# VH-VL binders against Rho GTPase-activating protein gacD (gacD): the designs that were tried, part 2

Target 1, 185 residues: Rho GTPase-activating protein gacD (gacD), of Dictyostelium discoideum (Social amoeba) (q54f80r185to369)
Amino acid sequence: APFSSATLSFINIFKIITALKKTNAIETEGLFRVNGNAESVRSLWLMLNNVQEAIPVDGNSSAHDLAGLLKLYLRESKFPLVPLELFTSPAVPATIDEARVFVEEKLPTENVRVLSYLIEYLEQVSLKSSINKMNPIGLGVCFAPNILRSVNTNPSNPQFQVHMTNIQSHCNFITLLIENRLKIF
Key: E = the ipSAE of ESMFold2; O = the ipSAE of OpenDDE; V2 = 0.75 times the mean of E and O plus 0.25 times the DockQ between their complexes.

## First folded at step 1 (VH-VL)

Design a6 (framework fv_pritumumab; at its last look DockQ between E and O 0.03; V2 from the best seeds 0.00; counts 0 for: pae O 12.3 > 2, unsure alone 71.9 < 75, placed apart)
Fold by OpenDDE, look of step 1:
Structure a6 (fold): chain C 185 residues (1-185), chain A 125 residues (1-125), chain B 107 residues (1-107)
Amino acid sequence: as target 1 above (185 residues)
Amino acid sequence: EVQLLESGGDLVQPGGSLRLSCAASGFTFSSYAMSWVRQAPGKGLEWVSAISGSGGSTNYADSVKGRFTISRDNSQNTLYLQMNSLRVEDTAVYICAKDLSYEYWDSGTYAFDIWGQGTLVTVSS
Amino acid sequence: DIQMTQSPSSLSASVGDRVTITCRASQGISSWLAWFQQKPGKAPKSLIYAASSLQSKVPTQFSGSGSGTDFTLTISSLQPEDFATYYCQQYNSYPWTFGGGTKVEIK
């Protein structure tokens, strides 16, 4: 297979983003902030694994449903896109240089590829903020909890608790990536 | 900075063989499909061959099919073009080109964003 | 194979002129068309992708339009550095094919 196991674990991110692009979701006000229809999102979720090529979309496809699907997929993925355990301290990168070092030295190559792709799309979304009202800060808030997760979901893990208390820094990190994509990736 | 540097161009006789190399730097080489494009002296551009990022998929122009082989070594960030049974009409500057999109995200979009300077292959008696 | 017919083969223009180059595909290629610039002895430089929707880091005087079979590259105001040969390329289906090129020369 041309994909590593890590890449395969996130392949659906591409499918979803492709669907978002095809539906011009980027011009949808409140994209990723406004929740889609739960049943519709679940329906999309169920079909996702059966779709080999692309998520079927039409003019009636809801941008919010697809957006919700993306967040759901990130959140429910077996392996987090950015494992919190990769951070050597409770603090996540707060500067461009720190972020660069992180993606170069800490984050697995396959994760970097997927993250870069995702951030690129979020950057595009933010560039349409005059229409969709989603700036990098808002997008950071929407995606940080879904992108940055612990591989160890044991709530008794002290490290898990420490990471949970730094949610603002996580949001800032994602915002930082969106605002400085080309400097970091 | 993204760079592509071709090498291996030489003067060869018809029926001869030559292997071209393209050294890539400044980007994750294995993530992008690569192509060879050639330009005969005073002529236009002609697509020659393409290879996927993983190397698992290759495509060739009919004019070179069966004679040329595209390959890559991702550990060395190098693209290759093995040219056998060379013909006079194969004389051209051979340029390596980087695909615009990450291979696995935009399949079928073999647009090029980065080009090398090329290496001259001359086939003559 | 998809043939790309590019016109004109050459044209003469002055700085400041509006220049239009046309590329016609022998069959529908949707928007999978790219435009490239090449100066003598230099590597090609990418200008426009997806017919019009994507633009490389190039001056704003370049724009692309079209879909299906007919495409146009427009230089709104020709700059001194824009004298070059321009190529269209389809990447809708293998084999990738280029137009014959348009040489933009100084008048």
Scores: ipSAE 0.000, ipTM 0.545, lowest interface PAE 12.3, mean pLDDT 87
Fold by ESMFold2, look of step 1:
Structure a6 (fold): chain C 185 residues (1-185), chain A 125 residues (1-125), chain B 107 residues (1-107)
Amino acid sequence: as target 1 above (185 residues)
Amino acid sequence: EVQLLESGGDLVQPGGSLRLSCAASGFTFSSYAMSWVRQAPGKGLEWVSAISGSGGSTNYADSVKGRFTISRDNSQNTLYLQMNSLRVEDTAVYICAKDLSYEYWDSGTYAFDIWGQGTLVTVSS
Amino acid sequence: DIQMTQSPSSLSASVGDRVTITCRASQGISSWLAWFQQKPGKAPKSLIYAASSLQSKVPTQFSGSGSGTDFTLTISSLQPEDFATYYCQQYNSYPWTFGGGTKVEIK
């Protein structure tokens, strides 16, 4: 049940990242920052409904479409990879030690598995930043709103009011994970 | 075409009031925080105020707090700055700027990637 | 508040020169620093965001570096159109603050 199409699953993250690797997307300038074609991304997203099918890479796929698919999958999953509600008691982790405690003690084990796999790929992308222009901060900006989300999606709820400084702290947290993956995971 | 167009700058006496407007087009206005930045003649840039995309959160420079009010009307894609108790030191070109995004599809965090040309406010006795 | 100290306040240079402008933050701002170019009578133009990322359609002679408190804008070979005033700006936390500016003028 936790791996249904309405729920984030490791197999779908694995399929998308495998497609990114197969196309050598890591050498694409602006990967994850430049938008893919919206129609193409939505078409690929619908193909994820079949867990047995690999994502087609037939020469018409762009790296930006696959990158957009990864962000869309994280954004549109019913349950977030990192629920913002886990931060209401503890502050957003700002140090390596705080982040390690968070992933060890607060985040469910399967979420940690998915997050670790994703952050490993983002680390690999950042190591090629001289070519792709995507350093850890840039990746943090692109991924924070897609990884860190509220389980409560009702915009009329007062708890959805965005404090103007929260986005930087969320971006800093993802950046911290990318820069310190081996110490945290 | 992304545009920010300021209006409402004028010559006023100290203690007077003005309301500035900034008309936005070419982007999803409600998805972005907006800022006012000012520049006194021959001087540097000074941030004045910001408002969240929803309008629910605001911030002000200490030099204007209590005198200026930032607001927005997302149905009309317009940003406002109500300026009360104006002082000679408020004389500047006031510039509207697109601030940070709070939505997925605009995921890059850009510091003021789009600016208006500004509107001149002169406070002189 | 985070103070941004920009230096020098002005410099004179020739076409083809390498120009380096620095900003120092009064406390750590990670990489939340931007650089802007402004010509007289014009709105500022974004050059660099997140300390080192070039804004769309910005020429490659511009580069940014640094993190934490110390940041640098480099113009590798000045072009005639690069004579302008340059500003750094932190966007780590409100209030957003600018450096005092660096006027780059013809020697």
Scores: ipSAE 0.012, ipTM 0.587, lowest interface PAE 8.0, mean pLDDT 84
ESMFold2 (binder alone), look of step 1: mean pLDDT 86; pTM 0.859

## First folded at step 2 (VH-VL)

Design b1 (framework fv_barzolvolimab)
Fold by ESMFold2-Fast, scan of step 2:
Structure b1 (fold): chain C 185 residues (1-185), chain A 122 residues (1-122), chain B 107 residues (1-107)
Amino acid sequence: as target 1 above (185 residues)
Amino acid sequence: QVQLVQSGAEVKKPGASVKLSCKASGYTFTDYYINWVRQAPGKGLEWIARINPNSGGTYYNEKFKGRATLTADKSTSTAYMQLSSLRSEDTAVYFCARDTPYWEGLDYFDVWGQGTTVTVSS
Amino acid sequence: DIVMTQSPSSLSASVGDRVTITCKASQGISNYVAWYQQKPGKAPKALIYAASSLQSGVPDRFTGSGSGTDFTLTISSLQPEDFADYFCQQYNSYPYTFGGGTKVEIK
């Protein structure tokens, strides 16, 4: 069976991105690159499944903490947003047409929903790069390891080895999605 | 008290494998990554790999890929590293160390095990 | 791989001296630098993280500074327990890499 996003929740991604929007995080220099406060990120992560409404945001809220929470949530979810096992070739999509086919035919519907919403926000971030200094290439580097992961942890497995050696292709794929969102989703 | 306790010294022949353990106590084992780092005699520190004990997810330094295998047992709060096809150059003290995935940008090693000496000789 | 060049490789100092150790990264790593102390036969101990943040329980005579490619660890007034090896580490990119170490010896 296709891998599910059972451990990834659209509502949690929505809550985190909504909080980022409330803090006007897109105008924060180094967003997703600069460190947040360790204890704050941990506390936010632990509360995600206990919060029934939006994450509370006030004058003490840090855009860097919320940015760290988003990356942490993607990284620590049991099943990755884009399982590397869905690629039948060591090459991940490198063109708009290849990416569109992948999204339409290979990625489960709920994963597409989460990925589409995430990429939409990253596109908005990149459009403010004159202020935040984060362009699509930089965002690809920040997000690829958190989005594109293997569920197979055996280093002797040939597919695992191939994916480990293609990190640059993973970054390029996320950059492609950000730059061409409307043509892919 | 937060503590990482490692297994005892090993002496191996070239071509053999060794499996080292790292037992965690005093904290929630699944909340922190475990890293493996080695130090050859008179040399600096070299990072090998890390494991997320919660997910079983691993990341390996390319130099050790295919030879190092990391695992973790949640029920005993113990991390393991197996290193195969041993060479004389693998003679070193091997450390386990924790970092936290729950602190964005704080991927440093705040607690270290005492180290396990591995000697590879003919 | 990011290369961390640490200087000096060794120094001799007296109790009460100000000691400075530097690390240079081969490419920009923002503030993703930690500093460790290691005594003979012991595991390393964290002193500084995020280039300038003091680890809990570490005396405030230890300070870290720098960003980008150039980083410094300073011990403002050396104490007898500070004679040890010191290592910088970058955690900006995989693989994580360490400086070559600085041995701080008594004069």
Scores: ipSAE 0.006, ipTM 0.468, lowest interface PAE 14.7, mean pLDDT 84

Design b2 (framework fv_barzolvolimab)
Fold by ESMFold2-Fast, scan of step 2:
Structure b2 (fold): chain C 185 residues (1-185), chain A 121 residues (1-121), chain B 107 residues (1-107)
Amino acid sequence: as target 1 above (185 residues)
Amino acid sequence: QVQLVQSGAEVKKPGASVKLSCKASGYTFTDYYINWVRQAPGKGLEWIARINPNSGGTYYNEKFKGRATLTADKSTSTAYMQLSSLRSEDTAVYFCARELYYDWSEGFDYWGQGTTVTVSS
Amino acid sequence: DIVMTQSPSSLSASVGDRVTITCKASQGISNYVAWYQQKPGKAPKALIYAASSLQSGVPDRFTGSGSGTDFTLTISSLQPEDFADYFCQQYNSYPYTFGGGTKVEIK
């Protein structure tokens, strides 16, 4: 596999999701849709690389800030969690069987580990949609542009064209993973 | 008011090509895909292809790949579909329809009125 | 390709009746289903998206339900303007595919 998980750390995803769980973020309306405080999210991001253990959470911790940190970490990683270059003929997996084959045969093992853990949490979020108002479609919209990215952001790159063209398919793919996690992973 | 206005009826011979237009108004043209769908007389709906007017990127149903070509002109907010190597079974009403791609997919929320294409010897 | 099997192909009903139309996907499509109404000589009109979300301007007597492979469109109290053809559509995967349609006719 040409793509490395070196810039994406399972331990950092684990730390952020653990902090979200400690704040009971799944009961927060608009989780991942409502923006956190930009200064707070930046401070959390700077701290993430310097803390060896868990992200400290207390009564002043914002679920929206931690949610923003998760999206920022995925977005700012040098190599994306799911590189768009792994799709050929711009076909994005659209069925359970296609997604399972993609995960088993195309995505690097370490990226599968991170993606699986992330999708497990997003499934848990979606199961509380009566409270948080975030269903699998909404979560797909929030996460697709952060998970599915080109390794080259240059607009002259043909893969950038594919990305711009298939944004709906990218959102649908993430939604499919959330709703069918046990059948795909 | 959102509106998609399609070009007038066409009569073509087998083997010819036809180019249909779909002019959008009342919204930001580049925020929505334009899909093309056909309906043969007395039959159901069949999806042909879609285009992203912002990027020019396309996706085609394999059945129409190589015969259908989608383009879009941002300056006139107009989408086009050219269908080549026409056969009698291409006789149908052809519709364009918009689809939101950045947020939740809301299906084809607005449709053009349709263009009748008749292919006869 | 995902096959959408719509039933019944036609039904006869009276004003005030509850009408139910079913659509089955050949494989799981989550909630990526839209429903459309089409009157003779006219373009389809969007009614429902995401299996259960009502399109703007559509009367609340139209409801959609379902997830996975089984989907239903219900018209709770049929009005004279509701006699039309109805189509389901999956937009989970390319190529997008439609059900064969249901003609709702006056009894």
Scores: ipSAE 0.000, ipTM 0.459, lowest interface PAE 14.6, mean pLDDT 84

Design b3 (framework fv_barzolvolimab)
Fold by ESMFold2-Fast, scan of step 2:
Structure b3 (fold): chain C 185 residues (1-185), chain A 119 residues (1-119), chain B 107 residues (1-107)
Amino acid sequence: as target 1 above (185 residues)
Amino acid sequence: QVQLVQSGAEVKKPGASVKLSCKASGYTFTDYYINWVRQAPGKGLEWIARINPNSGGTYYNEKFKGRATLTADKSTSTAYMQLSSLRSEDTAVYFCARWDYEGLYFDVWGQGTTVTVSS
Amino acid sequence: DIVMTQSPSSLSASVGDRVTITCKASQGISNYVAWYQQKPGKAPKALIYAASSLQSGVPDRFTGSGSGTDFTLTISSLQPEDFADYFCQQYNSYPYTFGGGTKVEIK
């Protein structure tokens, strides 16, 4: 399929996370909570749009910029990683069993691949919370608005309205995935 | 107002180096990347490189890598481009240009500096 | 590198005419296209960004359209001050590349 800079792809998530690993971002205090430099993040976005170009990592590379790129890529993807429309009710999964069923039966295969890889990295980040100060709850807050989005942003859509009032349940869902990755994926 | 003001015309011999300046005013210099673009007489535009004035981080068009060097001085809000090993085909007008904050297209341009390389 | 092929290279038009300039990318670039106007002896001026968004202060007789590989700049009613060269630019990926330019000459 032709690449669009706004289209989610596993290879781009892989490139960004690989760059984060090369910078040892996992040991950076406030990773994903502290904002990167907006111009640097957008410059990295341009590199990401060229499939042939690796994300360069050197002495000027900022873990916060790469972290910002990851969140931006999820937020600006043409289709969200986890469309809110996939839930049969306004409630998102709240238990391990509900999350496992959702991943196995509702989420498309390519989205599962991207989500599982992303959650694996976030779990690794959370295991270094003594250094980076980011636990699963904090990571849930940082990622939920970027992962769980409505395809239909029309304010007249009842699904959109109900989900906008339940942001805490979205954060809890991402936290649940991080804490229980091996039981869900 | 937002403005980029470039240094005056330069005449150089083949093999020499030239260093051009681009002074920013009317905005926070470190918040915007500066790009360099050239235009040979009667020809189109060619992108050379960009610099992040805050970090000094650069990215070069492969065609100019090794010959062009970008720097920035925060204290004077001035960006510089040095081009070495000058050839006759380097005769051009050289522009500095600022990226738009959200779009990364060139929203503000300097007036240009003419560089003539002659024997 | 992404090649931007711009057409026509030049055209002559009268005041009040509708002028269309096209730009084709050698690969998909989404909507990351800007259009610039350059008057003799001056620096380029941004007209359009994100393929169709009008730059602040630019008259709305200028419109941009397109996505993917095919892009168009239209001037709905040419004015005397529109005598200029016009360039498209992709900013999807490095290195940034420009079209060859279109010279718009007033008869």
Scores: ipSAE 0.000, ipTM 0.457, lowest interface PAE 17.2, mean pLDDT 84

Design b4 (framework fv_barzolvolimab)
Fold by ESMFold2-Fast, scan of step 2:
Order: sequence, then structure tokens, then C-alpha cells
Structure b4 (fold): chain C 185 residues (1-185), chain A 121 residues (1-121), chain B 107 residues (1-107)
Amino acid sequence: as target 1 above (185 residues)
Amino acid sequence: QVQLVQSGAEVKKPGASVKLSCKASGYTFTDYYINWVRQAPGKGLEWIARINPNSGGTYYNEKFKGRATLTADKSTSTAYMQLSSLRSEDTAVYFCARDSYLEWYDAMDYWGQGTTVTVSS
Amino acid sequence: DIVMTQSPSSLSASVGDRVTITCKASQGISNYVAWYQQKPGKAPKALIYAASSLQSGVPDRFTGSGSGTDFTLTISSLQPEDFADYFCQQYNSYPYTFGGGTKVEIK
């Protein structure tokens, strides 16, 4: 599939978030919760790989489609933004200090760059929750399965099973990053 | 017109700290990152850190982590860098420079005039 | 950290000459390269971003090229105001790093 071999890159995240900002997506109710049109998202994915400078945005651009593209790109990239294998316990960091240590000591530098930029945008989205109805908890639910993934897809491996059963802690971690970005990054 | 105006020269003793300012005008302060870069006499450019003035989010070069602290005041469109535990090798010209997080390019397109910091023993 | 190796460290040229400066990254950085000009006592000035895109207001005699690990800045016909130091910079990953600089001085 065209999606399954994608390499995560800062520039592609930047292009997508820039398009979201130009669309004024931040004022769209249910942003990242409401699904975009699957065929339109696929079209945007193909465009993303062929557009060198920016994703074209006009009056017909759908915020939900661009939001879907961002989640798809994170989900389908060959290596996850935050590999679950970087955690030594079945649960992910639950405190600000634990999250800061994880970002500083465990996560690779380029992944920190991408994650920091993404979380910064999600914080901006959450600050408009009175309009878009998306608070840090809702954004955690939408993004955790796309950001936090295992590189080990063998279902017989005990570590794979442990990670798959701790979805709530994953959501809580992303919420923690959004709510406390300035203390963690 | 875009302008970044930096504070005046500083002379400090080893072990002291210094706080430099960078006042932005001619654009929306919260739409661009502010980078801090230094240049020691006879040496090249060295990137220290950057801040997002909108959120206050920072990223530091590991070499300066724990010694450099970036802040920004949106009400005055001013970015600050504090550098602590000064050593003689910190003697340099310190620049602030903006780059875009709204456009695809990440080059530092406008720079302050620089602040000379001299650390004498 | 990504090391940017710039060459030559200095060169002497005359007005009207074609000047070429190269920059090599220690690992692949796609096109995330900027070029800056710095005159004595002044702050750096952006010339090129994304390896080949000309910064607004910069004369078209400046050209950037390259991708991956090898990058080039070319001045097609050197003018008196072009005698300066030139630096490449990668912004593919943190920390951002600069080349060692190239001094372009009058022959």
C-alpha cells in the first residue's frame, strides 16, 4: 500500500499543520474527532508526496480531511513517532517529571522535534475548545493510537500484548503532554 | 518592516549570569520562532536554542541545556535568553533570529544586530 | 550531531568571477539547508532556504543547489558587495548546525 512504507518526517508534519492553520481548522467543531472523507484523505496523501513546498488550500478545502491526513500520516509511517518499546514498564509516564525524563533521555532527537511541534499545535487546538469542542482529553483519545505504536507486531510476544492492553495510559500520556507542554519540552 | 533589536553589550565575571533581550517589531510576534545563536571571536556560528513566543515552548541544544533559559513576553513582543555559570569561553556575540513555523521553510530570515558578552577573569 | 563541512575555508576572487562554495553533511538531510552571508561587524543575512529557494530581496546571481549530503552555493558574477563570509546551516534535526564558513575576499 502507498501508506505503509512512509517515513515520518518533520517537513510532512509541517506541511499538514500549515494547511490546517491556513484553513482555520482550529475553529472547526469536532476537529480530529469527526472523520474526513476517505477518498479525499487518500487524494491529499498522494498530493503530500508530490508537493514540494506546501499543500494547496482554498475555500473548498476540508478541515476534517486535513485532520484525517495528519492522523493517517502518523499512523501509517513505517516507524512510530513514539515507539512503545522505549517504555520499560507496561504503563507510560504518568507525571510531568516522568514525561520530561522520557523526552530528554529516551526519545530520539528528531522524534522530539516532531512530537514537540505536533503537541504545540494540539495545545493551540485545545485553547479553542469553546468553539471546536476538543479539549486535551479528547485530543489524547484521537492521537494516542496514532503516536504511540509498537514496532513489534508479533501477537505471540508478551510485550506486544502488554502494550495493547494499556490504551487508557497512552491517552492519558498524550493529554499530559498537551496540558503541560511548557514543563516537558 | 521586520526588525529585531537586541540589548546592549555586557561585561561579566566568571560564574555570573547574563540576561539578553530581543525586541521584535513589524510582524506578528507569535507567528514565528525566535532562535538564539552565538559567534565566538574567530569562530563559527553555534545554535543555542529556540522558543515559540505563542506557547512559550522551547528546544535547547544539549550543550547549553541547564545553563540557557529562554522566555518570551507577548505583551512587549520581547524574547529573552538567560545564560548562567558564565565561563571565559562564553565570550561571544549573541544573536536572536526569527524563523517560520507557519511556512514550510525553517531558515532564520531576520536577525538582531547582536549583543557582545565579554566574560573576564 | 550532524556535522556540516564547508569548503573552501577561504578564497580570493575578482569582481565578475564565478564563485562556488560547497557544504557536506555527515548524514542525509534532504533539502533542509540554508545559506547565510555575513559582513564584518554585521549579523548574518539569509540568502537561500530549502537548499535552492532564493530569499526575498536577494539578487538572482546567488544560486543554491543540492540534496542529501552535498550542497553548493554559487555566485554567478561576483559584485563588490559580495565580499563577505558565507555559512551553510542544516535544519533537518536538532541541534541546528552550521558549516565552518567561507571567507570570500578580494584578490
Scores: ipSAE 0.000, ipTM 0.451, lowest interface PAE 16.8, mean pLDDT 84

Design b5 (from a5 with heavy chain S99G D100E Y101W E102L W103Y L104D A105Y Y106A F107M V109Y; framework fv_barzolvolimab)
Fold by ESMFold2-Fast, scan of step 2:
Structure b5 (fold): chain C 185 residues (1-185), chain A 120 residues (1-120), chain B 107 residues (1-107)
Amino acid sequence: as target 1 above (185 residues)
Amino acid sequence: QVQLVQSGAEVKKPGASVKLSCKASGYTFTDYYINWVRQAPGKGLEWIARINPNSGGTYYNEKFKGRATLTADKSTSTAYMQLSSLRSEDTAVYFCARGEWLYDYAMDYWGQGTTVTVSS
Amino acid sequence: DIVMTQSPSSLSASVGDRVTITCKASQGISNYVAWYQQKPGKAPKALIYAASSLQSGVPDRFTGSGSGTDFTLTISSLQPEDFADYFCQQYNSYPYTFGGGTKVEIK
């Protein structure tokens, strides 16, 4: 389908999450909520696109910059990880069964692969919420606008209007995925 | 006033299932987790699971995974816990308790408890 | 699973006494500790959250302290209504776990 992500999407998500793991970012307070340095994130973005095998990580690497890179990559990808056009109702899946059916029947296979890997990492982040202060609700708020987007940005398009009125259900959907990963993926 | 009102006492045979309810009032039901905690006679507290009524998302203690099932009905502000394959060791008072999910806080208001007795 | 070791299991005290209950976590849990009071036949009542924050409506003779692995609940001047069971709880990591409880009885 035209909404399918490129194969390179998995490799890039893998590179970024690997770098986050190497910096022990999971123990950083406000991870994904606190903004990184814009110039540093831009530099990391250029490294990612220059066919680097791995993102270099050292004692000076900022977890917030790498977290910012992950959100930037999701936000700036031409086709969103979860296109809003795949939903047939005004709201996204609200139950485990609805989410599982969506993942199995509606979301393209490569997008499922990328999303499942991302949600696995966010689950790990949430399991250390006492240290990083990021629970599944907080992560839903941080990630929903970057994951669930319309491919049509025309203000006259009905899907763009639906997006503007259903932000809470988008956050709830990401939270549901994090809380019930093993039952959905 | 915040209240959590639980269903009445249950007596069950080994191997049966029980479904307990917890009706919330006095606050926005979808803004807080509902936790389920049990206490065997003369023993301490044991956390079973929690549900986010807003998303339907659940987290289970591995000890109860596959036997406990949490659900929530937004229209009636009621949370439910079903526990299957009951054993005598499941004899306990079962509590529901709300927790603030935005900040992952502790349980601030508790239901009165439901006594479940499992006997032959 | 994080194990919460609470001590003592029981103590006898008189009205006006200072009572201290200790709770030790098997690994670092920052300040994510709550304390509860339970009277016979009743549900637990929240006293303290975030290790040291007093729950609304709880008398200020109750204080919580600690961070990391070692936590204490102190009752500065025990009152007749304070004879009860007390439990600590970590909410750092799933599954949430409780201490074994401390029974505070009349001497």
Scores: ipSAE 0.000, ipTM 0.449, lowest interface PAE 18.0, mean pLDDT 84

Design b6 (framework fv_barzolvolimab)
Fold by ESMFold2-Fast, scan of step 2:
Structure b6 (fold): chain C 185 residues (1-185), chain A 122 residues (1-122), chain B 107 residues (1-107)
Amino acid sequence: as target 1 above (185 residues)
Amino acid sequence: QVQLVQSGAEVKKPGASVKLSCKASGYTFTDYYINWVRQAPGKGLEWIARINPNSGGTYYNEKFKGRATLTADKSTSTAYMQLSSLRSEDTAVYFCARDIYEYWGSDAMDYWGQGTTVTVSS
Amino acid sequence: DIVMTQSPSSLSASVGDRVTITCKASQGISNYVAWYQQKPGKAPKALIYAASSLQSGVPDRFTGSGSGTDFTLTISSLQPEDFADYFCQQYNSYPYTFGGGTKVEIK
């Protein structure tokens, strides 16, 4: 189980997505594409480790800041949500059947729980694309580098090499999950 | 080198269904979306839907949702569009066009099939 | 849906003329605009993507400009092969929508 007190947790993903829902972020143009304010996002990230049960949301809360927090949390967590080491080939799953097998047999149960909840929200975002202008491809581009990462870092930066050689397949995988959530999870 | 070759002309009666094909060659079929666009005689272009051949995932224009069905066969590099409950207003040239994956939604449709004429008449 | 309003619907021009076609989006679409040329009986041909980027193989007399809601396609010195229909398209959000088209005819 890669999720522990030192890694990604369902409760923190839940807190962030709940805050996004409370701000009606789903109707914000460019959600996850447009950057939030870096200082505000960092302040929100520090708040996640406070004893607070929920991220406070008011009329001044920025959907872009909360969206940036979600991406930052996925990116900066010690263990990635989907470790690249779980794939037996350089390319990630490319079909519905391959993705379902991966989720059922390779990804740890707690990671599946977090990923399914995240993908459910991204599907909801994509269904409002007429307003927010974010479709499953755009969301795949925004999220793939934050979700699919290597746990092995060495002096030559193998994460950078993996991203450079497989970036399109990583984006395609996240898009596949969003477009076919009910067939995979 | 890149080609999209579409199936031949179809003549259908009102209420029938039609299934059009679009065979891709000269590139990796699963790396690009396939869009379907129609043009009624003397009219402009109307976007119907797109499919990701890699995932099978689709997005439909609400106007065609429930009547249009997009599929893709990776083994033959062929995309299909089935349109049901045909009306005279569906008489048009139907085009397939590829679209790139890489950036925030889609890019311009850079290669187009030659078009398939569908005539709906009694 | 995003409505793309294209003008003029038709124009008459002579070889060597500068031709300008405009396209207005009903809401902000950044630079997610493509322009297409269509000749009778043929499929559309991509000319411009990302509002101002020239498609490979397209002559440099074609230029695109604009961002947000207002976009233009310019042909700097019209050639005989440029008499055709032209369409703008937004790909910022689904459903993709096209302008009504502009027919460029010989005077």
Scores: ipSAE 0.000, ipTM 0.466, lowest interface PAE 14.6, mean pLDDT 83

